# Ledger of designs, part 1: VH-VL binders against Probable pyruvoyl-dependent arginine decarboxylase (pdaD)

Every score and structure here is a prediction.

Target 1, 139 residues: Probable pyruvoyl-dependent arginine decarboxylase (pdaD), of Prosthecochloris aestuarii (b4s6j7)
Amino acid sequence: SIFPPQCERISVEEGLKSLSPGEITFAVMARNSTNEHGRLIASSIGVALPADESVYGYLSEHHPYGQTEEQSGEYAEDLAATMLATTLGIEFDPNKDWDEREGIYKMSGKIINSFNITQSAEGQNGLWTTVIACAVLLP
Positions, changes and structure headers below are counted from each chain's first letter, unless a header gives other numbers; Kabat numbers aren't used for antibody chains.
F is the ipSAE of ESMFold2-Fast. E and O are both the ipSAE of ESMFold2, at different seeds. Each is the mean of both directions, binder to target and target to binder. V2 is 0.75 times the mean of E and O plus 0.25 times the DockQ between their complexes.
Where letters were taken out, [cut] stands.
The coordinates of atoms that the task and the answers printed are left out; those that the model quotes come from them. Centres of patches stay.

## First folded at step 1 (VH-VL)

Design b01 (framework fv_bebtelovimab)
Fold by ESMFold2-Fast, scan of step 1:
Structure b01 (fold): chain C 139 residues (1-139), chain A 121 residues (1-121), chain B 109 residues (1-109)
Amino acid sequence: as target 1 above (139 residues)
Amino acid sequence: QITLKESGPTLVKPTQTLTLTCTFSGFSLSTSGVGVGWLRQPPGKALEWLALIYWDDDKRYSPSLKSRLTISKDTSKNQVVLKMTNIDPVDTATYYCAHRRGYSYGLFDYWGQGTLVTVSS
Amino acid sequence: QSALTQPASVSGSPGQSITISCTATSSDVGGYNYVSWYQQHPGKAPKLMIFEVSNRPSGISNRFSGSKSGNTASLTISGLQAEDEADYYCSSYTSSSVVFGGGTKLTVL
């Protein structure tokens, strides 16, 4: 996948829980929106810091019609991965030039600077269909 | 600037087929995500959605009227046509065509001026 | 019967704030909170004022705002002006159709 090996798909509920001291993670929440005709109109990703249960915002990406509601689950993961890679501007290669500290700083800064807080983490929890969590240990 | 205009007969007799044409400018119905819908409003009554056609020729109809309605498009002429069969006095209404905003749902963001169709013998 | 219920009329004085409600009377209504509001002056076509509950199209005054709580969407008009006097319609959808409320006549006193 486009995510580093330390990233895993988890439930939305798990993605918003606190981590142990010395750890930091990002919860990426994704969902698809369809119109009344089952046509996919948008995919959104939300970014959260689970330790404080805040949501720093989301990106909504419009995509060509032709996707059906039947395909939405598979499509959400692909779009979340694509939007996350695009948003972070980072190609995930753990075997080459991956610096955990620099990666956290760049990802955190870019995400926070790109988004407004859309609503509380609790408010997002029931609406998102996919969470991708990346856990990185600080030096 | 997006504009739409309805045209067709203003007086129709019961049992005939009503044909209405929507002519538009400022957008193309070949653009992904775009649609054009038809709605009506009887005098003093609420709005009612009738039909919608998407850029890819996907057609949607009000369930209660589906057997009576046909929507089609001519992208080269910037036109969408609605046909309603077996017209009845209860079909007397102002008929509107409207632009469906691309990549959104449940809204019509630009409307034609409307054309009043009276059904009587 | 309408799937969306609006009051038949509402009134206010210039400078006042008024709210028009739109209540889903069926669990079939809505999905992803897609509620729109239209303004219609006599003899004119409807004009989109609010879409997706709370978003304003370009050119719509910030005096118009939308919100939703539970099964009820609301259109609020602040700083009421004589030109706001019109019929207002809410709209959403069911699994098979686009639906409209019955309309609310706003009178500016």
Scores: ipSAE 0.000, ipTM 0.519, lowest interface PAE 16.2, mean pLDDT 69

Design b02 (framework fv_bebtelovimab)
Fold by ESMFold2-Fast, scan of step 1:
Structure b02 (fold): chain C 139 residues (1-139), chain A 123 residues (1-123), chain B 109 residues (1-109)
Amino acid sequence: as target 1 above (139 residues)
Amino acid sequence: QITLKESGPTLVKPTQTLTLTCTFSGFSLSTRGVGVGWLRQPPGKALEWLALIYWNDDKRYSPSLKSRLTISKDTSKNQVVLKMTNIDPVDTATYYCAHSKYYDSSGYRFDYWGQGTLVTVSS
Amino acid sequence: QSALTQPASVSGSPGQSITISCTATSSDVGSYNLVSWYQQHPGKAPKLMIFEVSKRPSGISNRFSGSKSGNTASLTISGLQAEDEADYYCSSYAGSYVVFGGGTKLTVL
């Protein structure tokens, strides 16, 4: 029922300026820091908005710095699901019913596959400093 | 290695409540994406899925049996419990518990199974 | 509700290839891309052979392969061996629950 997102990896500096007005998009931008991880930014009609701290708190608690290559998919799935849920106006709450999350996680798998995202040293830095912009076209 | 084992009564009377326990090792039901499901198979018949519980206590039930089923977990004991109310002779079956992982398909594939326990319902 | 239809039996000789079909008779059965196949020997628990139509778990022989065309998923077993003789069940995700086919008895002649 929900169109698969069309995503591209763009530079942080150009990312926010390149967001298309009139379309629903979300972008992941995170600051690489020894004392903090990152924050999700969602945008609608070309505006980037900071993600809620509770959402980021959940991600950082479950995906701490230094996780293995085998765990990279878990982080990418949670990140993509959170971005998509925010874009669609779906409240992302780890304590909510499975029904509200199942579809989002399935759809987010398409984002992961499109970017070959990993949590190796390069992948982790990429996710923390790279804008991933996705346009969602609802049928 | 992941192992699961079912336990409970082997003979139950109609109208009673059937309680089955799945005891497992080799994984934690606190691990993100992990779930444990219950399935059954009447003698000579097809497999039927009953219920599933995930690491975060999310639960799924067979629509036709939902009113009769309750699934719960005790993570500290490595156990998942299934209760089925108002038992009937048609519920005679081998009952299995099985490991499932959500990670790549909503967790609806069962990759490790218990040996099964035969429950006979007779009056 | 909607069941998955399998042939009751199929047979082949050692070294031969056989195919077992699994057809959804109702369009409301969930995504056919979430099709799994299980092997069951008499008196034993089922064993996962294929998931998500065509993927194999670690340790499963490449003689077992899965495919899908339209509403029909297929399990193909090449190079048949005596130990392949068993019941085979397909299953599919149906929105918020799982449905199983009726099962197919494979006899290796």
Scores: ipSAE 0.000, ipTM 0.521, lowest interface PAE 14.8, mean pLDDT 69

Design b03 (framework fv_bebtelovimab)
Fold by ESMFold2-Fast, scan of step 1:
Structure b03 (fold): chain C 139 residues (1-139), chain A 123 residues (1-123), chain B 109 residues (1-109)
Amino acid sequence: as target 1 above (139 residues)
Amino acid sequence: QITLKESGPTLVKPTQTLTLTCTFSGFSLSTSGMGVGWLRQPPGKALEWLALIYWDDDKRYSPSLKSRLTISKDTSKNQVVLKMTNIDPVDTATYYCARLKWFGELYRAFDIWGQGTLVTVSS
Amino acid sequence: QSALTQPASVSGSPGQSITISCTATSSDVGAYNYVSWYQQHPGKAPKLMIFDVSNRPSGISNRFSGSKSGNTASLTISGLQAEDEADYYCSSYTSSTVVFGGGTKLTVL
């Protein structure tokens, strides 16, 4: 497992019941392709995915943002991070708050680690990604 | 009350640089999530977005006009400035500044607009 | 680069409902669910009516509603009133680009 130890024992549903910035960690998994688990996770976070608005579930299934398969992990990660920030009540813009070099989101002056894991051993050259966001808010 | 007001020359000659200033009150561009943008509307035509500046000085420009535009801010004066180079008669328009407000999640919109200032370019 | 297409004009009678469409090409801008609607009376600045496809800012009448299906967003005005006569613009936002539709003139008969 590449999760911090705090994330290993938290199911998404359990983690959402009582989130506190800086005091807990949680993981959200968003997956492109055939697994609908990410859609259920996104829905359970309390952020509506508009099924009738050309955007839903796994972004790679429909490429609604004109993304390539390689880019689908980025959009899924942005969505996961946005859902985490919304659940925590944190102001967040994934296009501005992502530090490409450090691989870290910065939210309202806090830093969280977010992981975009390609199923392919070759990273971005893969045709399918799993996005795992594990948020540890730093002081 | 939140207000924005555009100021600058109303008559400009071709090839000059147009400088417009947006002065605002009732909010701070130091507040995370806030931005101020510039838009224009030629007489009888559609709205066109020009540029946007965020609280952290991050900037966005219309792709078709990027080489001609510079946006900057002075948060202590509550001002955002737009400069447009090589002005020509097709740039005749009413120019608006507007606040980009974050409504949560990925949702943003221009919620409060200035009254607009008409800039006429004559040769 | 995405264009948003609106009808040039629509009309309706007082008390009726009208719908204005906004159709995007298949692109990043058109595909994002960040559609806003603005109302503009002659000689006035635009006013935000709808953001994020269907959400109303505080103070906007519930006679105005938004929706989206496929590549087409729609603004619906119910209980049409004389003061609704204006130009209506749709807009799509991403972090890198903002585009506006061509505008629709609403005439209240």
Scores: ipSAE 0.000, ipTM 0.521, lowest interface PAE 16.2, mean pLDDT 67

Design b04 (framework fv_bebtelovimab)
Fold by ESMFold2-Fast, scan of step 1:
Structure b04 (fold): chain C 139 residues (1-139), chain A 123 residues (1-123), chain B 109 residues (1-109)
Amino acid sequence: as target 1 above (139 residues)
Amino acid sequence: QITLKESGPTLVKPTQTLTLTCTFSGFSLTTSGVGVGWLRQPPGKALEWLALIYWDDDKRYSPSLKSRLTISKDTSKNQVVLKMTNIDPVDTATYYCAHRPGIAVAGYYFDYWGQGTLVTVSS
Amino acid sequence: QSALTQPASVSGSPGQSITISCTATSSDIGGYNYVSWYQQHPGKAPKLMIFEVSNRPSGISNRFSGSKSGNTASLTISGLQAEDEADYYCSSYTTSSLVFGGGTKLTVL
């Protein structure tokens, strides 16, 4: 991998398959994307984002993300919400109180809006997102 | 040891652009997680957050003022600059810059503040 | 017009305990838990007293404590002293912004 050992590029499909209960993962976005939602995610699970300045520098220089597509935005937000819930070790419940759901959707929306999301090559209205994920093993 | 000082004009005319500079010492705005924010307090009123710039140049703005605000940094001078366009008498306030610590896990809190600079907007 | 509601004033005598409330919608306090408290003496810049609901910065007396229940955060000052007389502001990171309460003037009788 061309990424530093502590951070890997991961697709949404691979992210959903590789996130295991008991593992902590969090997304590290490109430098021009908001780092605030990544901090909020880490804080929600009681873990700080890695403070390795070299990782952030590398991600900024290489811009390893695809483009977003407007038509698939809502689908991407649902996927991001699912990834966030999985990372937090909770089941995503779309029927929860509006305030709770809005919080999750706002965080997932910030995550998706910070990524480039690339369309599926098969012509279906599918998409994938490229996430830089840094995994921290809980004690 | 962390210190911040605000500087800029103390009297500004309506419709002008207000430029304020925060000069700091005792920390580096290249340290992961560190940020500098701008806040204001009109005479006798509550504090209001305006903007924040992070070590990696990410910027955050008050939603109600976003169209009028620009925050930037000059790391070589240890300075953060706030520009506010189309100034109005209601913008009369003491303006503060403040340090967001790198150890903050999330959100904004400010552990060290400048002394504040009173900006009066009148014709 | 503050998103966070504080009482305008509170008073106590030396040695007493007083509590200042800060009430918001659930998305402003209940969901994110990023509540800070600041002390401001007349003519001075604010001083951070509490961050992230209940944490004290180094050098802040343990007489100051923070807590949260539902949509209300609270600052409690025990063993009240004359120098505690000041304005106190709560702040919370919301889904859209950082907001401050209207402020509470503490008078030490």
Scores: ipSAE 0.000, ipTM 0.524, lowest interface PAE 17.5, mean pLDDT 66

Design b05 (framework fv_bebtelovimab)
Fold by ESMFold2-Fast, scan of step 1:
Structure b05 (fold): chain C 139 residues (1-139), chain A 123 residues (1-123), chain B 109 residues (1-109)
Amino acid sequence: as target 1 above (139 residues)
Amino acid sequence: QITLKESGPTLVKPTQTLTLTCTFSGFSLSTYGVGVGWLRQPPGKALEWLALIYWNDDKRYSPSLKSRLTISKDTSKNQVVLKMTNIDPVDTATYYCAHTRYSGSYKGWFDPWGQGTLVTVSS
Amino acid sequence: QSALTQPASVSGSPGQSITISCTATSSDVGGYNYVSWYQQHPGKAPKLMIFEVSKRPSGISNRFSGSKSGNTASLTISGLQAEDEADYYCSSYTSSYVVFGGGTKLTVL
């Protein structure tokens, strides 16, 4: 899958930086896009996490067994969306904040222009080696 | 990609020990949060849970059958074994093994299931 | 003994909706919070239809829905079809054990 244009500048290396050694590794990045006059046109936020034993714990809690690969992706998406909401300082309810008609998230009244999750094709048992999520916030 | 298959004797005599083996593929019992359960269904009767075992060798048994049941795993062979002692004609049933998950709390649903194996207890 | 009570049978005609109840008998207050539903055709292994009260696995028609009120969980099948004729079992769990209901035979008339 491809990132939205504002998210293409998120470095995987920067995104995988450990937040705390020995804990679940989440790396959160924020980027701002401005026009020629320095006016903010979009903000982007990215989250990257490796699929290891710690991440498996989260996915097992959010991924009921018996789901398809696409539904496993939905649970990984909920995890990534929760991490993005935490970075934004807002609360996220995946059952209420996903607008299916527009294909966008509305978190505490904020509109997220696009939300992409990229996963490694080499995942085992329905798990991905890396999950990278990026959202673009409209001003 | 996950599959399970039950094997064991189809006919057992009263007072003997029944040994059933579940052989699976598509997952490992070394994987965090994974478990395998055993269930049975006597002809024309309801489903009954018997036992389960998790990746960390934590075991749970039906309270009414606990004294007769032993569950074990061989992670290297992708097998889970159930033994039931002092078999009785009322234990005649189709026996199933099924995949289950554990996170911070037991999730308790089973999917997928093996095809089942009928065990008849007769003298 | 069963800690979950289901009706022995239910019937409906094609296109109608039917509901199967599952009531906790060992606890009258708070009941079981975690409910799954399984469909079983004769001679076949059970198939998971609903988990965590109301969630559907992939491939399960949205004609199947789950709900819970008090100590009673319900499976509703809308737009009833001939292939829905089967036995339906509810199940619930705690950290220590799993229980199944007695099963309900659905007949499509």
Scores: ipSAE 0.000, ipTM 0.495, lowest interface PAE 18.2, mean pLDDT 69

Design b06 (framework fv_bebtelovimab)
Fold by ESMFold2-Fast, scan of step 1:
Structure b06 (fold): chain C 139 residues (1-139), chain A 124 residues (1-124), chain B 109 residues (1-109)
Amino acid sequence: as target 1 above (139 residues)
Amino acid sequence: QITLKESGPTLVKPTQTLTLTCTFSGFSLSTSGVGVGWLRQPPGKALEWLALIYWDDDKRYSPSLKSRLTISKDTSKNQVVLKMTNIDPVDTATYYCARIRYGGNPYYYYMDVWGQGTLVTVSS
Amino acid sequence: QSALTQPASVSGSPGQSITISCTATSSDVGGYNYVSWYQQHPGKAPKLMIFEVSNRPSGISNRFSGSKSGNTASLTISGLQAEDEADYYCSSYAGRYVVFGGGTKLTVL
């Protein structure tokens, strides 16, 4: 039986400030916009956040809010898959063929889509407004 | 803004194949993490999940009905089709299609928007 | 017997709080935080009320709340109203698929 990461959808600013340092293992910050396939544009903020840093503090310093779309380079599902694979010690290349990456990609895509991010991020086109924050129980 | 609607015969004879079509709008099965599933509810009884299909053509079937069920999609038409073979009077039920969302587990799913349902009666 | 057990009926008076339980027969079904709840009025399609144990979709009143302890998930309806009278179904992860409970008829007296 597989135990997926314990993830939650957090709004930037208000929600992130409520998290204690060390509660999150990795996070993917998503824009309030999607491509033609409904996939979110995202930026990852790290695999193992410092135990003495809050997610909000880290993001404010290293990934300032209000970035435009040209600051993004990847899709939320691809970044979540990369972060999950890295956390688990598995090599993952989103540019390789589907068969090689399918298992991790499906799990990460399922995590991202389970939060209805497109619906929750409504109203702020092109801005970084949603974070998927995950706590992963490492072996 | 999201709608699903079931269509197909309302009366089917025993031993025939039942074919139901779900036509939807407001979302696409080209979107990662989205699926469409079929459920049924015999008159006065509980809901029963039958099958689902994901954007990537991954299919899941109820173990008790797997040998009788085939699910397929036409992404360009926004349609999902369910076929059930060797129909029997006990298959009389209201059939629903619904949008499938992934939960926190790769195998967990929930239905966030449902069609109105179509009653299928199996009678000679 | 289904893998998820619900009481056949529950009743309450307007303004009261009621709780509907959903108990898994094993930890393989009930060990995860993957529970959803659906409301169904007679002759209508089910409506999602709660997903992932305690999350509410947009537009669902905060009078509806979900919780879970061990192998038992619970739907609690506070400030009971006449319009809450309906059948309620729980659904949970059961390995490669999901299963539904038998349903609970809520009567508002």
Scores: ipSAE 0.000, ipTM 0.513, lowest interface PAE 14.8, mean pLDDT 73

Design b07 (framework fv_bebtelovimab)
Fold by ESMFold2-Fast, scan of step 1:
Structure b07 (fold): chain C 139 residues (1-139), chain A 124 residues (1-124), chain B 109 residues (1-109)
Amino acid sequence: as target 1 above (139 residues)
Amino acid sequence: QITLKESGPTLVKPTQTLTLTCTFSGFSLSTSGVGVGWLRQPPGKALEWLALIDWDDDKRYSPSLKSRLTISKDTSKNQVVLKMTNIDPVDTATYYCARMKTGYSSGWYRFDYWGQGTLVTVSS
Amino acid sequence: QSALTQPASVSGSPGQSITISCTATSSDVGGYNYVSWYQQHPGKAPKLMIFDVSNRPSGISNRFSGSKSGNTASLTISGLQAEDEADYYCSSYTSSSYVFGGGTKLTVL
């Protein structure tokens, strides 16, 4: 399935914020949707990075998403998954919790059933690369 | 250069199945954030979206037509195929295939490159 | 009724500016931040002019601009040229579909 409707992307102009001073200049944007019982059904999270910056060598050269990992090799999806886990209060290790066969994240015994990440280099200023992730938490 | 081209019959009889093929070049449906959709335009009328298939092989269909539509990929030929069952004269339209791209600033669907269109007339 | 409403026609003279409106009349239309605009010349395929309300694809003239207020998106064409004469369609997505407005015929007089 393409991203669930409640897992809509947010404009970088409307949700941009810095997570930590002086380390990496990027913004994390998150939106949560829950069912009638307060259980998380869908979450979207985005990481917007300056196009001229390189987070661990990944995005500095407009690196194509899902292709060969560069020098330090942090994938944009790993950053997005880490931010999602932090937002949800779940402990997550991207080196351990990705299930390659099923294409899902498994976090602290809970399975994120579907995790779709899209990277785009288009935008108003041409200065940002955006990664948007959508996930559904299983019971 | 990105190109898409529609092919299929130009005249089809009522109650039959219409099969249309979109052949593309200059991009891959394995690229994250990319898909191919089908749209149609009856003579003198507005554009109507029919179906979409994306990089993950996820499929979406127009709710009013979903029971009649099947979209699939042909990975060996860089093709996307649309089948529409039980055709009716009201299905007479120019049919387009187009590349869908997920936008940087929260757009889900925009069709940035289009085929030239193929007119399909439904008549006995 | 259609989920997106456009005027049937609009006209202007060379060098003028015109605006085409697109009003969401259904609560099922996706957030109005996701509007795209397409230009269609007679006998030709549509061409993407604007996406996500106000973004221009590479190669599209800055004479074309998009905006929104409330539930109405607008396409503005400045410095009208004869080549701008075409049908213009707005579009957005819903939770289950991708929808188009009825189209607006622009006549350059």
Scores: ipSAE 0.000, ipTM 0.510, lowest interface PAE 17.2, mean pLDDT 65

Design b08 (framework fv_bebtelovimab)
Fold by ESMFold2-Fast, scan of step 1:
Parts: sequence; C-alpha cells; structure tokens
Structure b08 (fold): chain C 139 residues (1-139), chain A 123 residues (1-123), chain B 109 residues (1-109)
Amino acid sequence: as target 1 above (139 residues)
Amino acid sequence: QITLKESGPTLVKPTQTLTLTCTFSGFSLSNARMGVGWLRQPPGKALEWLALIFSNDEKRYSPSLKSRLTISKDTSKNQVVLKMTNIDPVDTATYYCARGLYKYFDWLPFDYWGQGTLVTVSS
Amino acid sequence: QSALTQPASVSGSPGQSITISCTATSSDVGGYNYVSWYQQHPGKAPKLMIFEVSNRPSGISNRFSGSKSGNTASLTISGLQAEDEADYYCSSYAGSNVVFGGGTKLTVL
C-alpha cells in the first residue's frame, strides 16, 4: 500500500506538521521514493529538479521548517491527484482543462477517504503510530 | 469583481525606505491558492518582478533585489505591503501589485493587476 | 536568472497574422511550462492574454494563441486589428525567479 507504510515513517518532530494533509502525503511519498521516482513525480507536475536533488528536498526548501501555515484544499488535491496518476502510470498533464483532470481528482479523494477509514479501524495497532498523525491531519 | 489598488508616496529621496501598500477586494489571502506580487516598470522599459507572497505566508523575492525587499500581508485588512530599502534614482518606476495563483509548488500568471503607482526617486 | 529574448518590434497589416517569439537564452528555463503573455496599451496596466504556454483566460479572443517549440515560446495574433497595437511581454518561471522578456512593440500598419 502506498499510503499507510509511507505515512508511518513521517516524524512530526522533523517539521512536517506545518504542511497540509496533501503535502504531508506527497512529502512522505517523495521522501521514500528513489531519485528516479521523485524526478518522475516532479516532471509530471512541471517541476524541474537538479540531477542530485530529491522532490523531498525541494519541498522542504520551499515550505519553511518550523512555521505553522494555513494551506489550500485545492493545493492538497493537486498533489494527491498527481501522486495517484504517477503511481498508476496514468498520463497526467497539469496544464489540461479541468474536465480532463476531474476524474483523477475524484479518485484521489476516494483513496484518501479509504485510507482514513482503514486508519480508524487500525487505531490500536503500533503499525499506525506515524500514520495516525497523518490521518488526524487529513480532512 | 476582483480589484487591486496600489498606494504609497509618489516622491522619495535617495537612501530612504519605500513602503507600498496593495489593497484588494473580491478574493482573500486566507485558505486559498492565492498570492499577491509586486512588479515595476521604469519609464519606457520592461516589466520586472520584485516579490510575491502566498496565502500560506510563503515568500519569493527577485534574486537581484532580495537584500532590499520585504513583503508582508495583513489578511484581515486585505492588504499586502512591500518595503524596499536604500532607494536609488534607478528605482524610479511605475509599481504594480497583481494577483497570482499558486500551483504545483510554483506560481501561476498574474491574472488581475492594479492600475499602478508612479514612484519618482530624486533629491 | 535566465533572460528571455523577444524582438524589439513587429509589424503587420489589418487581417494578417503575426508571431512574436520568446526565446530562453539558457536551458535553465526548463520545459517552458510556465510561459505567460501580457498585452500592455500605453499608460495602462498589463493584461494577461495567455498562460501556461497556450491557455487563454476567459474573455480573450481566439485570435490570440500560444505555442512552443524547443526553448522558444510564440504568441500568434491572427486577423490583426488596429486595437492589437500594443507592447507584448512574455514571462516564465526560472528556478525561484519570475523573469520577463524585454517586450515587443506591435505596430498595425
């Protein structure tokens, strides 16, 4: 599963608590991705990365550590949709009209909701220690 | 309707600090993928980007001017403020504020602009 | 810090098509996914005409179109009209910097 194991590895003490739920999910995936996977995700959202920079490094730099920030739901939706499209190998162009992108956005929302339901059921399991923090932050 | 309007001094002396305020309506810089930026245009010259602030308080500055610029917002007043230190005659320009959209860790184009305010720097 | 290069001027007659180029002088501008075009009439604020290379804001005539090839973005104006006479600027994201081209003065003959 892409969501629960990746989230388990997020430490709130590493300053990721300032990010929105979508950014946290993206940061976890980018953090745990190989450089090649991270570059593929960046490319799909139109971000050019230096050869030796990870998507996690980029996010960390552009989302200042230690700040409490208010985030947009649309921003989180874009991140979740892009991650899902990349994971499924679906062609995704962030510059296309909304009606061509609507399907992937709806699907990403359903998956996040399913993740939250699973998280709630497993609340007592030590497997979900960090994932519980992610689930609490998700809408 | 979305509107932006610049305000501040029209004449500034060299070495002073220029403070410009952008007051906007029709959108909010809270809980949205919105940003407000500052740009300038010296008489007869090209547009130059100065700074940008997003709804999450994330800030971007022109690399060549970064040490002289401070951008801030007051979301409750629908205002964004730009301060430029150590003003020089070459800073004479029409200054614009404009709304930008934040997308994919990057800004989108400036879709609504203020009318601009001419700032003249002279002794 | 990558500069964008535009021709200083371009001209055409009513009814013709003209194209304005915007070339990255460095590959640092990347794939040109964040190219915007602005129209500026004398004494007025710029108006967004094209964003993300080829997208038009609501209310912008389909006579205006954007494209890219390699490191060059282009604005094409078809069916040229007198009111199209203005300065045109391209803009792109280059790293953490927003850059503008030098501007192109369009004269309608």
Scores: ipSAE 0.000, ipTM 0.514, lowest interface PAE 14.7, mean pLDDT 67

Design b09 (framework fv_bebtelovimab)
Fold by ESMFold2-Fast, scan of step 1:
Structure b09 (fold): chain C 139 residues (1-139), chain A 120 residues (1-120), chain B 109 residues (1-109)
Amino acid sequence: as target 1 above (139 residues)
Amino acid sequence: QITLKESGPTLVKPTQTLTLTCTFSGFSLSTSGVGVGWLRQPPGKALEWLALIYWNDDKRYSPSLKSRLTISKDTSKNQVVLKMTNIDPVDTATYYCAHKLSYRTYFDYWGQGTLVTVSS
Amino acid sequence: QSALTQPASVSGSPGQSITISCTATSSDVGGYNYVSWYQQHPGKAPKLMIFEVSKRPSGISNRFSGSKSGNTASLTISGLQAEDEADYYCSSYTSSSLVFGGGTKLTVL
């Protein structure tokens, strides 16, 4: 499984039904791994992107120059959530959409761009044949 | 009634550029979700997809042929044009244009096809 | 290797049923939920018979049906008729392309 039980993989047929003009809600989950000394060695986020198969599945991030272990994890989470929201034409604000209690991003919005649906239905990259739909926890 | 028809030269010499035109009726490439693709079939061989263009001018090309192909549209004339550079005898085939919706992976209406022979 | 593999030929007698298989041999094939089937008579353009594994376009006889199991899609023609004699192609997609099987020649005996 790529994602915890709160998230479902759905086919493009089901995804297009869910992505009909209207309001769509998603949550993106991130996980950090640490070594025996409690230091961050990798951040992983599950994303599905229609345009580039090299970013499909888990996104892994090493510590880039000039970032702390904490910032490395935050960067990977923000990048994955932003890429997914942009692909689906969903508005996303990392400062407002992060839920500290659940450790997940909550995203909601409307389909803004039909281009994303075109790529998914076309199957040219195959990645859009699957949509990740996650349960949003009620306050 | 959706109809498509291919036109272009029936005989082309090696190294030339092949230009094929698809003229259609019964739909508009201004309509959201509409696309037109090009396919070919060498004599006695399987079908091969070449290129695709959508209403929003989004273009897709077969990876093996991308460097040789250009697809364009003239929405006002109901035409889609395919250009293939550096033609070779192995490009001898019947060339088809076909209608496709963006949210479908299949071609539902096809032109009659035009045989292009590459010789001499 | 071809991404989709079909038998070169199949044959049957009028009134019988025949099945044509289409097997994905590459993990790059996008999904079996998007398999389509085309019929082609000699000298004619292909005609869409089945899409999304099992759905029929308007005007296509219910003698034609599609199914899948694992990585193999199948086209079944029941009540075989002389007019069914043609080449049949399956089609799907990969991460970078739309792909076609090698084609199956159906002979009605």
Scores: ipSAE 0.000, ipTM 0.503, lowest interface PAE 19.0, mean pLDDT 67

